# VH-VL binders against q0atu2, part 234

Target 1, 119 residues: q0atu2
Amino acid sequence: MLDKKARIRTSREYRNVFEKGKRLSGRFLIIYYVENALDNNRFGFITNKKIGMAVIRNRIKRQLRAIVREYQGQVKNKHDIVLVARAGIGKSSFEGMEKDYIAIMKKAGLFARNANKID
Key: E = the ipSAE of ESMFold2; O = the ipSAE of OpenDDE; V2 = 0.75 times the mean of E and O plus 0.25 times the DockQ between their complexes.

## First folded at step 11 (VH-VL)

Design y38 (framework fv_dusigitumab)
Fold by ESMFold2-Fast, scan of step 11:
Structure y38 (fold): chain C 119 residues (1-119), chain A 122 residues (1-122), chain B 111 residues (1-111)
Amino acid sequence: as target 1 above (119 residues)
Amino acid sequence: QVQLVQSGAEVKKPGASVKVSCKASGYTFTSYDINWVRQATGQGLEWMGWMNPDSGDTTYAQKFQGRVTMTRNTSISTAYMELSSLRSEDTAVYYCARDLGYDSGEFYFDYWGQGTTVTVSS
Amino acid sequence: QSVLTQPPSVSAAPGQKVTISCSGSSSNIGSNYVSWYQQLPGTAPKLLIYDNNKRPSGIPDRFSGSKSGTSATLGITGLQTGDEADYYCGTWDSSLSAGYVFGGGTKLTVL
């Protein structure tokens, strides 16, 4: 769903975000984020085994990518952002994950414009 | 019953520091963010920052950067707000408040502490 | 100075209705949901409205909220003497200095 240029791909790039970035925890998500030297934002996704079986983890990962893609135009440019799913995310609805994402991104100061498309 | 109980009134001299506590009960302390809001006598509400009691993550209002520190002790379900380099204009009632905003992707404070009066005078 | 603008005071008689406005900008009310808080004299604030127009359990339906563009409104019908209080709007500000902002407050007097 996300453009390949907008994805964090290497272990070194993930490690850079974890080591130099800021961290904020939400209800179902943790984000790690750092300003990059590129012209665009890049996103990484981590769904660990505490969430559940591979089929559940893959579904969550796809849903998170869809959410990130939907709101990418509202994210301030030049950031590497890694989303880490917390253990409880498997019991959340799609809407619940979306709301948590919006809340965290706003708290991090990473959303610059209207991010609420659902009334 | 959800309750946030704050420490008692403080009188401080200019240049001192004050540390206000907020003890939570009736819910899982680590599940909701704690915000700090102050109110000078006869004035409006002013947001100071929020703290995630699970992670310890904080975000402070720009005005208080460098002077405020928000912490917690999860073993006793207590949040703290410490304000340093006190000035007369820091004389106010300080409130802690619980944030339920994750349920809507927004921010709102459903339960508030009773407030702690801090007076800064020489 | 408050980032969100409210009238400093409003007044009406018991049984009447009153509206309290809250005006902001695209980075706050225009981008985020609005909450309203009631503060009775000598007490902590109490949540009245969240997500623009929703009431917490225990808040009577005499209290209502709405939002249009960069402004929000709190409506109170069937005014009672116990409604005499300060009312504050609040929302997130998505600007560079991201944080929660309150209106300056409106003192409601029930005559």
Scores: ipSAE 0.269, ipTM 0.797, lowest interface PAE 4.2, mean pLDDT 88

Design y39 (framework fv_dusigitumab)
Fold by ESMFold2-Fast, scan of step 11:
Order: sequence, then C-alpha cells, then structure tokens
Structure y39 (fold): chain C 119 residues (1-119), chain A 122 residues (1-122), chain B 111 residues (1-111)
Amino acid sequence: as target 1 above (119 residues)
Amino acid sequence: QVQLVQSGAEVKKPGASVKVSCKASGYTFTSYDIHWVRQATGQGLEWMGWMNPDSGDTGYAQKFQGRVTMTRNTSISTAYMELSSLRSEDTAVYYCARDLGYDSGEFYFDYWGQGTTVTVSS
Amino acid sequence: QSVLTQPPSVSAAPGQKVTISCSGSSSNIGSNYVSWYQQLPGTAPKLLIYDNNKRPSGIPDRFSGSKSGTSATLGITGLQTGDEADYYCGTWDSSLSAGYVFGGGTKLTVL
C-alpha cells in the first residue's frame, strides 16, 4: 500500500494544493499539484458522488492508489499531488485510468528519469 | 476520416500578431490534444506547445512563453495558435497536429494539418 | 540547436538498407517512448513509428524502430525512390519546462 508519509491527510493540506497549485485535466482525472518543502511526495485522492455509488467510488479510489503506488518511483520528489476523479471514470478500465495518469503526469513535468516501477 | 485543415498564408509586419486556425473533422475534437509545431525555411521541426480542447489547458515551450496563446472553439472543432510581437525569425510554416499518444500514456502525432506559411517582413 | 542529435544526411541505393540514429539523454529518450516522422518535400510530416517500434496502419514493415538506453534507431529496408525525404525523431522531454522535442532531421537521398 501507499505509505502514510506519502498521503495528504488533512483538509488544510488539501486546501493548500488547490489554492497554490497548478491544475491539469485528463480524460478521467484532474490533478492539482504544488512543490512542497518536505523530503518526499504526498498524494491525495478525491472521488465525488457524481462518479456513482459508494461501491464504485471505493473501487476507483483503490485503483488510483494502486496506480500511484506503481509509478511513485517515477515522480519528481517534493510535490503534493491531488488526483480528482472525473464523473466518467467509473466507466473506464484500470488500464484506461493508468494511461490517463501517465499522460497527465508527463504533461505536468512530474515524471522523472527513473523508469523503475516500485514493487 | 480524420483531417486537420489550417487557415491560409499570412504576411505580417514586425511587431504584429498572427492567429492561425486548425479545423478538425472525422473524430471527437475534445478527445485528443492539439500540438503546434513550426518549421523555418530549410530548418527542422520546432515544438511550440499543446492545448487540451476539452479543458482548455495549455503547455508552452519556454521559448514562446509570453508570446503564444493556444485556444479552441469546441462548437466548430477549431484550434487556434496566436503568436504576438512577430519578428523576422518567426517566418515559418506552422503546423497543428493531433496527439494520439494520450491513449498510450505517451506523445505522438498521428495526423497533421497541411501547414500555414507565416512571413514576417518589413 | 536540436535537443536530439541525428546525422544531417544519409544516402543509399534502391533496394538497400539504411539506418538513422537519434541520440538524446535520460530526461527524453531514456525516460519516454520515441516516434519517427517522415516529411516528403513540400508536405506536412507523417507518423512512421510510435512507441519506439510500432507502425501505424498503412506503414509498410520496411520501416522499423528500436530504442536502447538514450538512443533510438529508424531502420528502412528495400529502399525506394519514394522514401527520399527528411526523417525526424521525437519524444517527450521531462527536463526544463516539460515538452516535446524533435531531432534535427536527417535528409535521406536515394541515389
């Protein structure tokens, strides 16, 4: 699982990313991102009711965490990143969400030279 | 059948602005990013930036930041690239291109417009 | 100046084989997939290869791509006069302000 240290946990921290960060939209995801003053990256996840019922929202959130974990070694250090699922994400495949994440992270300049996936 | 059709040639004086259009057809316009690439006479391809037609988000090459604006009008499936404060060095053919790489998490241009020649001279 | 380095020209006879190199760094070719584009005289570029080694529909198998480390190669076998064109490699660059970068281009002359 994604380590506690790598998670955005408080409403204050989420607000900081939304207010000071940049935003990029993909097909299924929106990311908000800002450089932090820490030694590591932190990720937040938002799945709202427009996505569907709780079962679908929970599945999406788990899949997004898995994707983020898989690619965390490629993310440039010292960033707070919030992933917001768009309404249509519930109809996407896992692979579709993964590709959307990769494309957005590259456009944001957040993927570094390290190509290794984290186990 | 996918097609990108660009506006016609422009002749501008130094200091002017030019706005090139790129009309898309044969696919869902908002599904794929549009990139702009230019090519000076006898020179190579130079990437200028990308524009997401769904969100309006953009990313510009550092060289053009502050002089370029990329927009779209979704009702007519048309992308625009406006370059201001023109110099003779901006004389080039300007291309729009569809980025299909989004589907694979990568970047590559599967269809290109025919190009718009912009000449900047006094 | 181009971020990716290609030889300025290459030539071969009809029916022969030619390779065009494209050299970059860890922030571009080393981290991202490479594409190749063909530009016939007076025309817009055309996608030849994407994702290092894949061909779009309509591109014959005479065209191939490969990538190793921070370099990529375009291979063309069975050269035809219609292959005479400029060839460009391209990829995403994660350094600086992230964006797409092209090689300087290689003029292929079929003698």
Scores: ipSAE 0.463, ipTM 0.856, lowest interface PAE 2.7, mean pLDDT 90

Design y4 (framework fv_dusigitumab)
Fold by ESMFold2-Fast, scan of step 11:
Structure y4 (fold): chain C 119 residues (1-119), chain A 122 residues (1-122), chain B 111 residues (1-111)
Amino acid sequence: as target 1 above (119 residues)
Amino acid sequence: QVQLVQSGAEVKKPGASVKVSCKASGYTFTEYDINWVRQATGQGLEWMGWMNPDSGDTGYAQKFQGRVTMTRNTSISTAYMELSSLRSEDTAVYYCARDLGYDSGEFYFDYWGQGTTVTVSS
Amino acid sequence: QSVLTQPPSVSAAPGQKVTISCSGSSSNIGSNYVSWYQQLPGTAPKLLIYDNNKRPSGIPDRFSGSKSGTSATLGITGLQTGDEADYYCGTWDSSLSAGYVFGGGTKLTVL
């Protein structure tokens, strides 16, 4: 899991990202992102009722946190990033969410190196 | 059968704007990004940007930022690329292309439009 | 002007083999998958190779791709006159101005 310092936890912090940040949409995810004044990245996660019941939303949040943690080293430093799950995410596989995350982060210019490269 | 059909050739004066269309068929239009690539006569391919037809989000090459706008009309499965403040060096063939790379977490263009010739001259 | 470097031209006889190189940096080829596009005279480009070494349906196995470090290679065996075309490599560039980049193109002449 993500360290506490790498998590966006308060409404004030989420509000800052939504108000000042840029937005990019993927198939299953929307990201909002803004540069911060810290020495580290922070991530937030939002699942809404359109996705499904609490058990589905909690599974999605756990899977998204696992994906973010796995690719944490590829993300350019000093950003606050909020992942918002789209309604259709409940039908996605873990691999589908992972590919969506990678594609969006690359488009946003937030990946320093590609974790999926093959030699 | 996937097909991208572009609008016809355009002749414009310097300072004008041009809007090229790209009509998609044979797949769900909103599922794959449309990219725009241009090519001056006898020159190489130059990427201009991507447009997400579901969200309307765009990303433009730095060179075109401020002059290019990419949009779509989902009801007719059509993408648009508008380039403003035209100069003679904008004379090129403009292509739209579907990005299937999303399915692999990468970027690559599996189907291309036939191209639209834009000539900028007085 | 191109971020990815290709030889301007290459030539060989029918039935022979050719190799076209594409050189980049850690922020593009070194970090992302490479694609290759074939452009016959007067036509739109056609996807030839994606994900470094995969062929779309309908592309003959005479065409192959590979990637090592910050360089990619397109191989064509059993050359045919119909292979005369411009060949472009392409990939995502993860630098500060993130976007797709193409090589300068290589004109293949089959003599």
Scores: ipSAE 0.449, ipTM 0.854, lowest interface PAE 2.6, mean pLDDT 89

Design y40 (framework fv_dusigitumab; at its last look DockQ between E and O 0.04; V2 from the best seeds 0.00; counts 0 for: pae E 9.8 > 2, placed apart)
Fold by ESMFold2, look of step 12:
Formats: structure tokens, sequence, C-alpha cells
Structure y40 (fold): chain C 119 residues (1-119), chain A 122 residues (1-122), chain B 111 residues (1-111)
């Protein structure tokens, strides 16, 4: 579970990221990201009802939170980052989601210099 | 200022196809989904499906599965809806509408196109 | 027939108030947020209420929404002749054939 300070909490905060942020689309995920005025990162997660039933959406959200937690120490600070699950994500494995996340974050330039160890 | 501007009225024969366009302006086209909704004369609103302009993903209402295709061209911020094997019952006004596209419990259509009348007659 | 049930018409005098009901089920209104749309004849629908009871910018506070169980209600106070329109409720239906559903519409007449 991410620390409370590392969460995007309000609709206003989510909307700011969607409207002001940059975006990259991967196979299973879309990320939106924007610089914030804090000393830390904040993460948000969206699993659209269009993906499937609630049990599937809850599984996906849990898996994405675990992936983000595993790599959060490598993420450059001062960003609000929203992960949006694409409609086809229900057909992916945990490893598929993880690889997609790493590729998108690397392409966005959001991993710190020490992220070379991920390759 | 958000605007959705649709293509002009169409007259088609039964069995033909129609493709309606919806050009978006005043916002980042890839940040919101586009839904299509139709309304036959004197009838209520009927949702047809959604399309995500960033990914190209779609979800169609069961009633239209197999006859509808929703696409986009992101370089000109334009969404398209194509309905095939037209019948007289498909005579309606077709609207595009912007939706949030994300499940935060806030699923609604905040901006609508002006509508495109499609008439199917022999 | 529509998945969501609305009365086909409602009327009241200028200055009075009116309510428009929208009845659904646990898979739609019971589990999802409700929105309301106003449609003048020959025009596109306009968003009036979202997330059960929230108003977009520019919608006056005499328009209100509420939800209880599997039913939603649109309230309009201080009726004006400009309020004559068709009103639709809408929500997501989470059943096996999931999709967005509208009510059948309610014609409001201000006498």
Amino acid sequence: as target 1 above (119 residues)
Amino acid sequence: QVQLVQSGAEVKKPGASVKVSCKASGYTFTSYDISWVRQATGQGLEWMGWMNPDSGDTGYAQKFQGRVTMTRNTSISTAYMELSSLRSEDTAVYYCARDLGYDSGEFYFDYWGQGTTVTVSS
Amino acid sequence: QSVLTQPPSVSAAPGQKVTISCSGSSSNIGSNYVSWYQQLPGTAPKLLIYDNNKRPSGIPDRFSGSKSGTSATLGITGLQTGDEADYYCGTWDSSLSAGYVFGGGTKLTVL
C-alpha cells in the first residue's frame, strides 16, 4: 500500500493531471504525468468499468499498485502520475503489466539515472 | 471552448452503410472518450458505444455489435462512426458526445455534437 | 421499453416546483452515478446534473438531483417557460450486457 502522502486523493488533483499532463500509451496502460510542487511523487490508478466486472477491476488495481510500489524508489520525484488501465488489460499477465509499466516509465524519462539496472 | 462538429445529413438506401464524422476542438482530443448516441424521431436516446481516441479501443452496445465500427484520426482530432447493413429503423439523429472514459464513478456526457440526420429509405 | 422508467410527461405552473422520477435496478442506478440531460426540440441534449446531485458550471441551483436506492429524482423549482423540454436520466448498467442506458424521457410543460 502506498504511503498516504504518495496518493492522488481528490477529483481536482486527478483532473489537473489529465488536463495539464503529458501522456504515453503502452500495450496495457496509459500514463499521465505532470510536475507537482511537492517534494515527493503521488500516484493515482484508474480501472474503467469498461474493462469488466468489479472483481476483475479490483484484481487489476491491486496488481498495478504492487508494480508501482516495487519500482517507486526509482521514480524521479516531484511528479503526479496516473496509471489508466486500457480495456484489453484483463488479458494480460502480471509480468506483462510490469514490462509495459517499465517500458512506458523509461520512455517518459521518469526513472532516475540509476534506472539503468532495470534493463 | 469545447466543440464537437458533425458531418452533414445523409440519405441512404437499405443495405448501405453510413459513416458520420465528429471533429473535436477546444480540448486535447486523446484525453477523453467519444460516445455515439442516436435518437429516432419522437423517441428517446439510445447509446451505441464508446471509443478511446488515444488507444483506439472500443466498446459497443450489444444491439449494435457486428454492425457498428467506431474509429478516429488523431491528426485532425476527428472521430467516426460507421453503421452497416442499414434498415429503415436506423433512421435517426446520430450524436457524438464527449465522455470521461474513466471509472471513477463519473460516467456522463458533458459536451455533445449538433447531431447528424441519417434517413434510410428506398 | 427503456431500462430506466420515467413518467412520459409532467406539468406545473410558472413559479411552482416539479419532480421527475427515474426508476431502475441494482445493476444501474443502485450501483452507479446518475446524470440528467435537458433537450430542447431539435437540439442536442445538454448535461444538467452529474454524479447524482452535482451541477455543471452555469446550471442554476433551482435544478437539483438526488438518488435513493434504485431511484433518482430531478427537482426543478421556480419553474420558467424556458424550462419546457424533454428530460432524460442516464447511468451505466453493470450487468452482463454492460453499457450506458437512458430513461425514456419526460416532457415538461409549463402551463
Scores: ipSAE 0.006, ipTM 0.635, lowest interface PAE 9.8, mean pLDDT 86
Fold by ESMFold2-Fast, scan of step 11:
Formats: C-alpha cells, sequence, structure tokens
Structure y40 (fold): chain C 119 residues (1-119), chain A 122 residues (1-122), chain B 111 residues (1-111)
C-alpha cells in the first residue's frame, strides 16, 4: 500500500486537482495532475460504476495502487495526480494497465526515469 | 494489415498554412496515438508531436509550439497536421506514424505513412 | 544539433559487419528504451529494432541492438547491398520538454 503521506484523502483535494489540473487520457486511464507545494507526490484513485461490479472496481483500484507504488521513484516530485479508470479497463490485463500508466505519465512529462532497466 | 496513407504534395508561399492528412486502416484508429515527424532534404528526422485520436489530446515539440495543430476525424479514421506561418525552412517531407506506447510503455513507431512533400517557396 | 549523436556515415563491403553508435544522456537513453529505424533512399522510415534489442516480425537476425548506460548500438552482420540506407536511433526524452528525439542519422554505404 501507498503511505498515508502519498494519498489524496479529501474531496476538497480531489476537487482541486480536477479543477486546476491538466488532463491526459491513455487507453485505459485518464490522469488529472497539478503541481503541489508539498515535498512529496500524492495520488488519488477513482473507479466508476461503469467499469463493473464492486468486486471488479476494488480489484482494479488495488492493482492501480500497486502499479503506482512500483513506479513512484520515477515520478517527478511535488505533484498531486488522480488516476481515473476508463470503462474498458476491466478487460485489460495487469500488464496492460501498467504499460498504459507508464506511457501516459511519460507523455505528461511526469516520469523522470524508467523502471524497466533492461539493456 | 496496417496502413497509413497520406495526402499529396503541396506547394505553399511563405506565410501560408498547410494541412496534411493521414488515413489509417487495418486497426482500431482510436487505440493508438499518431505522431508526426518531418525531414528536410538531406537532413535527419525531427519529431513534431503526438495526437491521441480517442481523446484529441496532443503534445507538441517545443520548436513547433504555437504553429502546429494536430487533429483527427474518427468517422473517417483520419489524422491531420496543420502547420501555419510557413517559412522556407519548413520545406520537408512530413510523415505520420503509429505510436505503440500504450502497448509497451516505451515509444516507437511501427508503421509510417509514405510521406507528404511540402515545398515553401515564393 | 541533434539530441542523440550518431556518426554521419559508415561504409563496408558485402559480408562484413558494421556497428552504429547512438549517444545520449540520462534523460533520454539513460531513462528510456531505444528504437532503430532504417530509411532506404526515397522511402519512409521502417522500424528495425524496438525496446533496445527486439526485432519486429520480418526483420532478419543480422540486425541487433544493445544499450549500455546512455548509449545504444545497432549491429549489422552479413552486410548486403540492400542494407545501404540511412539509420536513425530514437527514444523518449524525459526532460521538462518531454517528447521523442532522433539521432542525426548514419548513412551506410555498401560497396
Amino acid sequence: as target 1 above (119 residues)
Amino acid sequence: QVQLVQSGAEVKKPGASVKVSCKASGYTFTSYDISWVRQATGQGLEWMGWMNPDSGDTGYAQKFQGRVTMTRNTSISTAYMELSSLRSEDTAVYYCARDLGYDSGEFYFDYWGQGTTVTVSS
Amino acid sequence: QSVLTQPPSVSAAPGQKVTISCSGSSSNIGSNYVSWYQQLPGTAPKLLIYDNNKRPSGIPDRFSGSKSGTSATLGITGLQTGDEADYYCGTWDSSLSAGYVFGGGTKLTVL
């Protein structure tokens, strides 16, 4: 799990990211992101009912948190980032979600370095 | 099979705008970003930007910011690149290319259009 | 100047081996996977290598790629006259102005 410090926790904080942030869409994910005044990054996660049943949404949210945790060292510091799962994400593999996340974060200019490290 | 087919050659005067098209077939158009790359005669490849055909999101190279606009029409699986305020230095072959980033997490272009020659002369 | 540095030209005889270098920095090659593109005279570029060392279907194993630190290398063995082309490396650049960058290109001349 992500540390409490690295989570967007309140409706007010989510609202700030949505209203003042930039938006980029991937295949399975949308990110909303804005620079913060903190010493760290914070992440939020949204899985809407259009994705499927609660069991499916909870699995996806857990998998997205795992992906974010894995790649947190690559993310440029001082950002609030909200991941919104698109309706089609329920048909994706874990690897598919992971690759979509990496691609969209790079296109947003938020990845400082690559985690894959295969030469 | 995947194919990208571009519009024909253009001759423009300095200060004009040019709009190049790229029609995709053989895959789901909205599933892959399209990048645009140009090449002046005897020179190297220069990336101009990417466009997401599903969302309409774009990202442009700093050099072209303010002069380039990338759009699409999903009904006809066609991407467009419009370059304004043309200068003689914009004389080049312009390519569209399919971006595999969402499949791999790494960006590379697996299929390219045949290229569109744009000549800017007075 | 191009962000990624390649030698402008290389030449060899049929059957020989050539290597083409591509040098970058921590924000591009050091942080992202490298691709290579072949451009035959008068044609569009063609993907030759992706993810540092992988070949698309239809690309013969005479073509190979590798990456170490901030540099990448394209190797061509058993050189053929049909290999005469321009070769470009390319990768994502993770600096503030994020985008794709190409090497300056290397013209391979086969005798």
Scores: ipSAE 0.758, ipTM 0.910, lowest interface PAE 1.1, mean pLDDT 92
Fold by OpenDDE, look of step 12:
Structure y40 (fold): chain C 119 residues (1-119), chain A 122 residues (1-122), chain B 111 residues (1-111)
Amino acid sequence: as target 1 above (119 residues)
Amino acid sequence: QVQLVQSGAEVKKPGASVKVSCKASGYTFTSYDISWVRQATGQGLEWMGWMNPDSGDTGYAQKFQGRVTMTRNTSISTAYMELSSLRSEDTAVYYCARDLGYDSGEFYFDYWGQGTTVTVSS
Amino acid sequence: QSVLTQPPSVSAAPGQKVTISCSGSSSNIGSNYVSWYQQLPGTAPKLLIYDNNKRPSGIPDRFSGSKSGTSATLGITGLQTGDEADYYCGTWDSSLSAGYVFGGGTKLTVL
């Protein structure tokens, strides 16, 4: 699980990301991202009812957290990033989700240039 | 069979704008990004940017920021690239290409249009 | 001018092997998969290699790719006259201005 300090936890924090952040859409994910005033990144996860039943939503959330953890060290610091799962993600494989995340993060310019975990 | 068919050659004057079209077929248009690449005569390939046909999101190379606009019409599976404030240096063949970014997590172009020649001259 | 550096030209006789190098940096080749494109004279580029060393369907195994560190290499064995073309490497650049970058291209001449 992500470190407590690496989590967006409050409604206010989420609202800030949505209101002030940039948005990019992938195949299965939408990310909202904005710079923060901290020394670390924080991640938020949203899986709404469009994804499916609670069991599915929870699975997706666990998978997304796993993906974020794996690539956490590659993300440029001082960002709040919210991952919103799109409706089609429930039919996606873990690998598909991972690839989508990587692509979006690359397009957002959020991966550190010296990171080698992706390759 | 995946195909990208581009619009015909264009001749423009400096300062004008050009809009090139790219009609996709043989696959789900909204499932893959479209990238645009140009090539001046006798020169190398130059990436211009990407467009997500589903969301309309775009990312442009810094060199073209403010001058390029990439759009799409999903009803006819067509992508557009508009370049404004044309200069003689913009004379080139412009290609659209299918981008495998979301599919692979890496960016590369597996299908290309035939190219559109844009000539900018006084 | 190009972010990725390629030799401007290479040449070899039919049947021989050639290699084309592509040099980048930690922000591009060092962090992302490399792709190679073949461009025959007067035609659009064609994907030759993706993910460093994978071949699309229809590309013969005479074509190979490899990557090490911040450099990539395209190998062509059993060179044929039809291989005479321009070859470009490309990859994503994860620098501040993220985007795709190409090499300057290499003209391959079959002697």
Scores: ipSAE 0.882, ipTM 0.945, lowest interface PAE 0.5, mean pLDDT 94
ESMFold2 (binder alone), look of step 12: mean pLDDT 93; pTM 0.951

Design y41 (framework fv_dusigitumab)
Fold by ESMFold2-Fast, scan of step 11:
Structure y41 (fold): chain C 119 residues (1-119), chain A 122 residues (1-122), chain B 111 residues (1-111)
Amino acid sequence: as target 1 above (119 residues)
Amino acid sequence: QVQLVQSGAEVKKPGASVKVSCKASGYTFTSYDINWVRQATGQGLEWMGWMNPDSGDTGYAQKFQGRVTMTRNTSISTAYMELSSLRSEDTAVYYCARELGYDSGEFYFDYWGQGTTVTVSS
Amino acid sequence: QSVLTQPPSVSAAPGQKVTISCSGSSSNIGSNYVSWYQQLPGTAPKLLIYDNNKRPSGIPDRFSGSKSGTSATLGITGLQTGDEADYYCGTWDSSLSAGYVFGGGTKLTVL
C-alpha cells in the first residue's frame, strides 16, 4: 500500500488534477498530472463501471496501486498524478498494465530512470 | 508488409510552413507511436517528437516547441508533421519512424519512411 | 552538437573487426536501453540493435551490442564492403526535456 501522504484523497484534489493537469493516454490507462507545491508525489486511482463488476474493479485498483508503489522511486518529485483505468483494462495481464504504466510515465517526462523490473 | 510512405520534396521560402505526410500500411496504425527525425545535409540525426495515433497526444523536443505540430488522420492511417516559421537551417531530410519498445518502456524505431527533403531558400 | 558522443569515423579492411563507442550520462544511457541504427548512403536509417544487445530478424550475428554504465558499444566482425555506412546510437533521455537522443554518428569505411 502507498503511504497516506502519497495518496490523493479528496474530491477537491482530484478536481484540481483534472482541471489544471495535462493528460496522456496509454493502452489501458489514462494519466492526468500536475506539479504540486508539496515536497512529495501523490497518486489517485479511478476504476469506473465500464471496466466490469466490483470484484474486477477492486482487483484492477489493487494491481495499479501495487504497480505505482513498485515504481514510486522513479517518479520525479512534486507531482499529483491520477490514473484512470480504460474500459479494456479488465482483459489485460498484470504485466500488460505494468508496461503501459512505465511507457506512459516516460512519455510524460515523469520518470527519472529506467523503471523496468528485473526478475 | 509494414511500410511508411512519405510525401514528396518541398521547396519553401523563409517564414513559410511545411506539412509532411507519412502514410502507414501493413499494421494497426493506432497501436504504435510515430516519431519524426530530421537530418541536415552531411549532419546527424535529430529527434523532433512523438505522436500517439490513438489519442493524438504528442511530445516535442524543446528546440521545436512552439514551431512544430504533429497530427494524424486515423481513417487514412496517415501522420503529419507541420513545421512553421521556416529558416534556412531547417533545410533537411525529414523522416517518420514507427516506435517499438512501448511494452518494455524502452523506445526504439523499427521502420522508417523514405524521407522527405525540405529546402528552405529563395 | 549531439547529446551522445561517438567517434566521427572508423575504418578497417574486409574480414576484420571494428568497435564503435557511444558515451552518454546517467539521464540517458545510464537509465535506458540503447539502440543502434545503420544508414547506408542515400537511404533512411535501419534498426540494427535494440535493448542494448538484441538483433531484429534479418540482422546477422556478426553485429553485436553491449552497454556498461553510461557507455555502449557496437561490435562488427567479418567486415564486408556493404557495411560502409553511418552508424548512430540512440536512447531515451530522462532529463527535464525528456525525449529521444542520438549520437553524432560514426562513418565506417571498409577499404
Scores: ipSAE 0.455, ipTM 0.855, lowest interface PAE 2.6, mean pLDDT 90

Design y42 (framework fv_dusigitumab)
Fold by ESMFold2-Fast, scan of step 11:
Structure y42 (fold): chain C 119 residues (1-119), chain A 122 residues (1-122), chain B 111 residues (1-111)
Amino acid sequence: as target 1 above (119 residues)
Amino acid sequence: QVQLVQSGAEVKKPGASVKVSCKASGYTFTSYDINWVRQATGQGLEWMGWMNPDSGDTGYAQKFQGRVTMTRNTSISTAYMELSSLRSEDTAVYYCARGLGYDSGEFYFDYWGQGTTVTVSS
Amino acid sequence: QSVLTQPPSVSAAPGQKVTISCSGSSSNIGSNYVSWYQQLPGTAPKLLIYDNNKRPSGIPDRFSGSKSGTSATLGITGLQTGDEADYYCGTWDSSLSAGYVFGGGTKLTVL
């Protein structure tokens, strides 16, 4: 699980990211992101009913939190980032979601160092 | 409205560097990525990379890594693309283009600069 | 050389319809939205279609896009002489980590 401090908790905080942030789409994920005035990054997660049953949505949400936690040291400080799962994510593997996350974060300029050195 | 205006044509010798500018107007400069795309004479479009004008972060196509640098000056809403170690194969028209809109689900380029011709010859 | 394959040329008479294909793979068209760009002679490219089938303001509805599997198609009906141009498809390629790719381009001739 992610630390409490690293989670976007309130509807107001989510709204701020959607209204002021930039948007990037990957294969399975969309991210919205904006710089914050804090000393840390915060993450939010959205899985809607179009993805599938509650058991699938809850699995995806847990897996996304695990991925974000694993790579949180590579993310440039002072950002609020919301991950929105696309409809096709239910068919993805953990590895597929992880690769998509890394690619999007690098494209957004949010990774401070190389997180993926594969060829 | 939205405009991207690029610097004028350049003629360079092999081994030199060239720096092309792209001045944005009609929108909030820091809200959209600037992408660079080139086109050699009679050839197709080739994506070079993107630059995030808010953070200054960049992503370059593998072919150009180590030779290209993309920067900006937010006080004058201007993006720059510098290409070093020029070869004759770098002779092309270089375009800047605005990308990453909030209403987009994917990358696309909605406004383009007029292009800058760069000729590399002895 | 181009990751996305387009026919090099297509042609038809004024008032006719044409389709331009764009073929890729699962890592690009198969996973991501497709855009189309029109380049009139001597000018910069112009966005014609985005998100597979959406038109920017000012693009007439005789231009349309579609996507199926790993291929995309640009349709143009009611051809006009002013449509003579090079047409490029483009999309993100997930296998390139941070790469946008264009098709090789299709020259449309209206005669």
Scores: ipSAE 0.008, ipTM 0.553, lowest interface PAE 13.4, mean pLDDT 84

Design y43 (framework fv_dusigitumab)
Fold by ESMFold2-Fast, scan of step 11:
Structure y43 (fold): chain C 119 residues (1-119), chain A 122 residues (1-122), chain B 111 residues (1-111)
Amino acid sequence: as target 1 above (119 residues)
Amino acid sequence: QVQLVQSGAEVKKPGASVKVSCKASGYTFTSYDINWVRQATGQGLEWMGWMNPDSGDTGYAQKFQGRVTMTRNTSISTAYMELSSLRSEDTAVYYCARDYGYDSGEFYFDYWGQGTTVTVSS
Amino acid sequence: QSVLTQPPSVSAAPGQKVTISCSGSSSNIGSNYVSWYQQLPGTAPKLLIYDNNKRPSGIPDRFSGSKSGTSATLGITGLQTGDEADYYCGTWDSSLSAGYVFGGGTKLTVL
């Protein structure tokens, strides 16, 4: 899915986003986000036990990674972003998660100007 | 039926603060964002910000950052918008509006309050 | 003042067709869906069109919307005196000050 360098991988890096970042809640998702000092964006994903059993959490995590990968070109450079799935996400469709992600990223001011020319 | 009912007209002096309320009914209050939009006398619509009634998260237009605060009380399904350091230019009708755009990944306001007239004069 | 440009006024006779334009940029109309709002004199705005061209329940089909590139258009056919109102386009703006933006408004007079 996502390139290794585009993933938040360590507890220390997650902690930095939670401590220093801003937080916005959507219907199914919460994002925590902060500017980084790197050349690229990094994403983290948290699906906790409140969502359901491991098979459900793993499916949601894979779907969120797919959504993030699809829209990564629209995200403004140099941010660490952690997506936290809310308890109700297990009842959402893929499209529902995708729309929530788009809405919350726009509210955060994290989507760049149209990266794809429509001409 | 969905309704947003706002508090009554206010008259304030320059430098004062005003707090407008917006009581929601006919739907689950915490499921949709509330936005605030104002309209100065004879002028167009001006977006002020959004407030998520579930989380309490907010986003404000840059022009109002530092002067506006948007809050809610979920026990009475009521949203609030407080504007401080009032100037004559803040004389306007203030609207709350429900954001129904989540399912499309966009933003649009399907129900509006009746408006609250705020007059700032010495 | 407004980021989206609308003509300040438009007028036509009953039964005629009018179009109201809304011009923006790649960071707003070019990247996001457009909505239209009708404001009758002395009332709150009412959602007329959302997602570029969709009508809420109760909005007659003589109201239509379209979007091309960085511009959107509201069309009204079969014009009625009850259509006299201010019309506003609105969309999200992804530029420096991310947020919702409205057009300056167009006053429609039915002569």
Scores: ipSAE 0.292, ipTM 0.810, lowest interface PAE 3.6, mean pLDDT 89

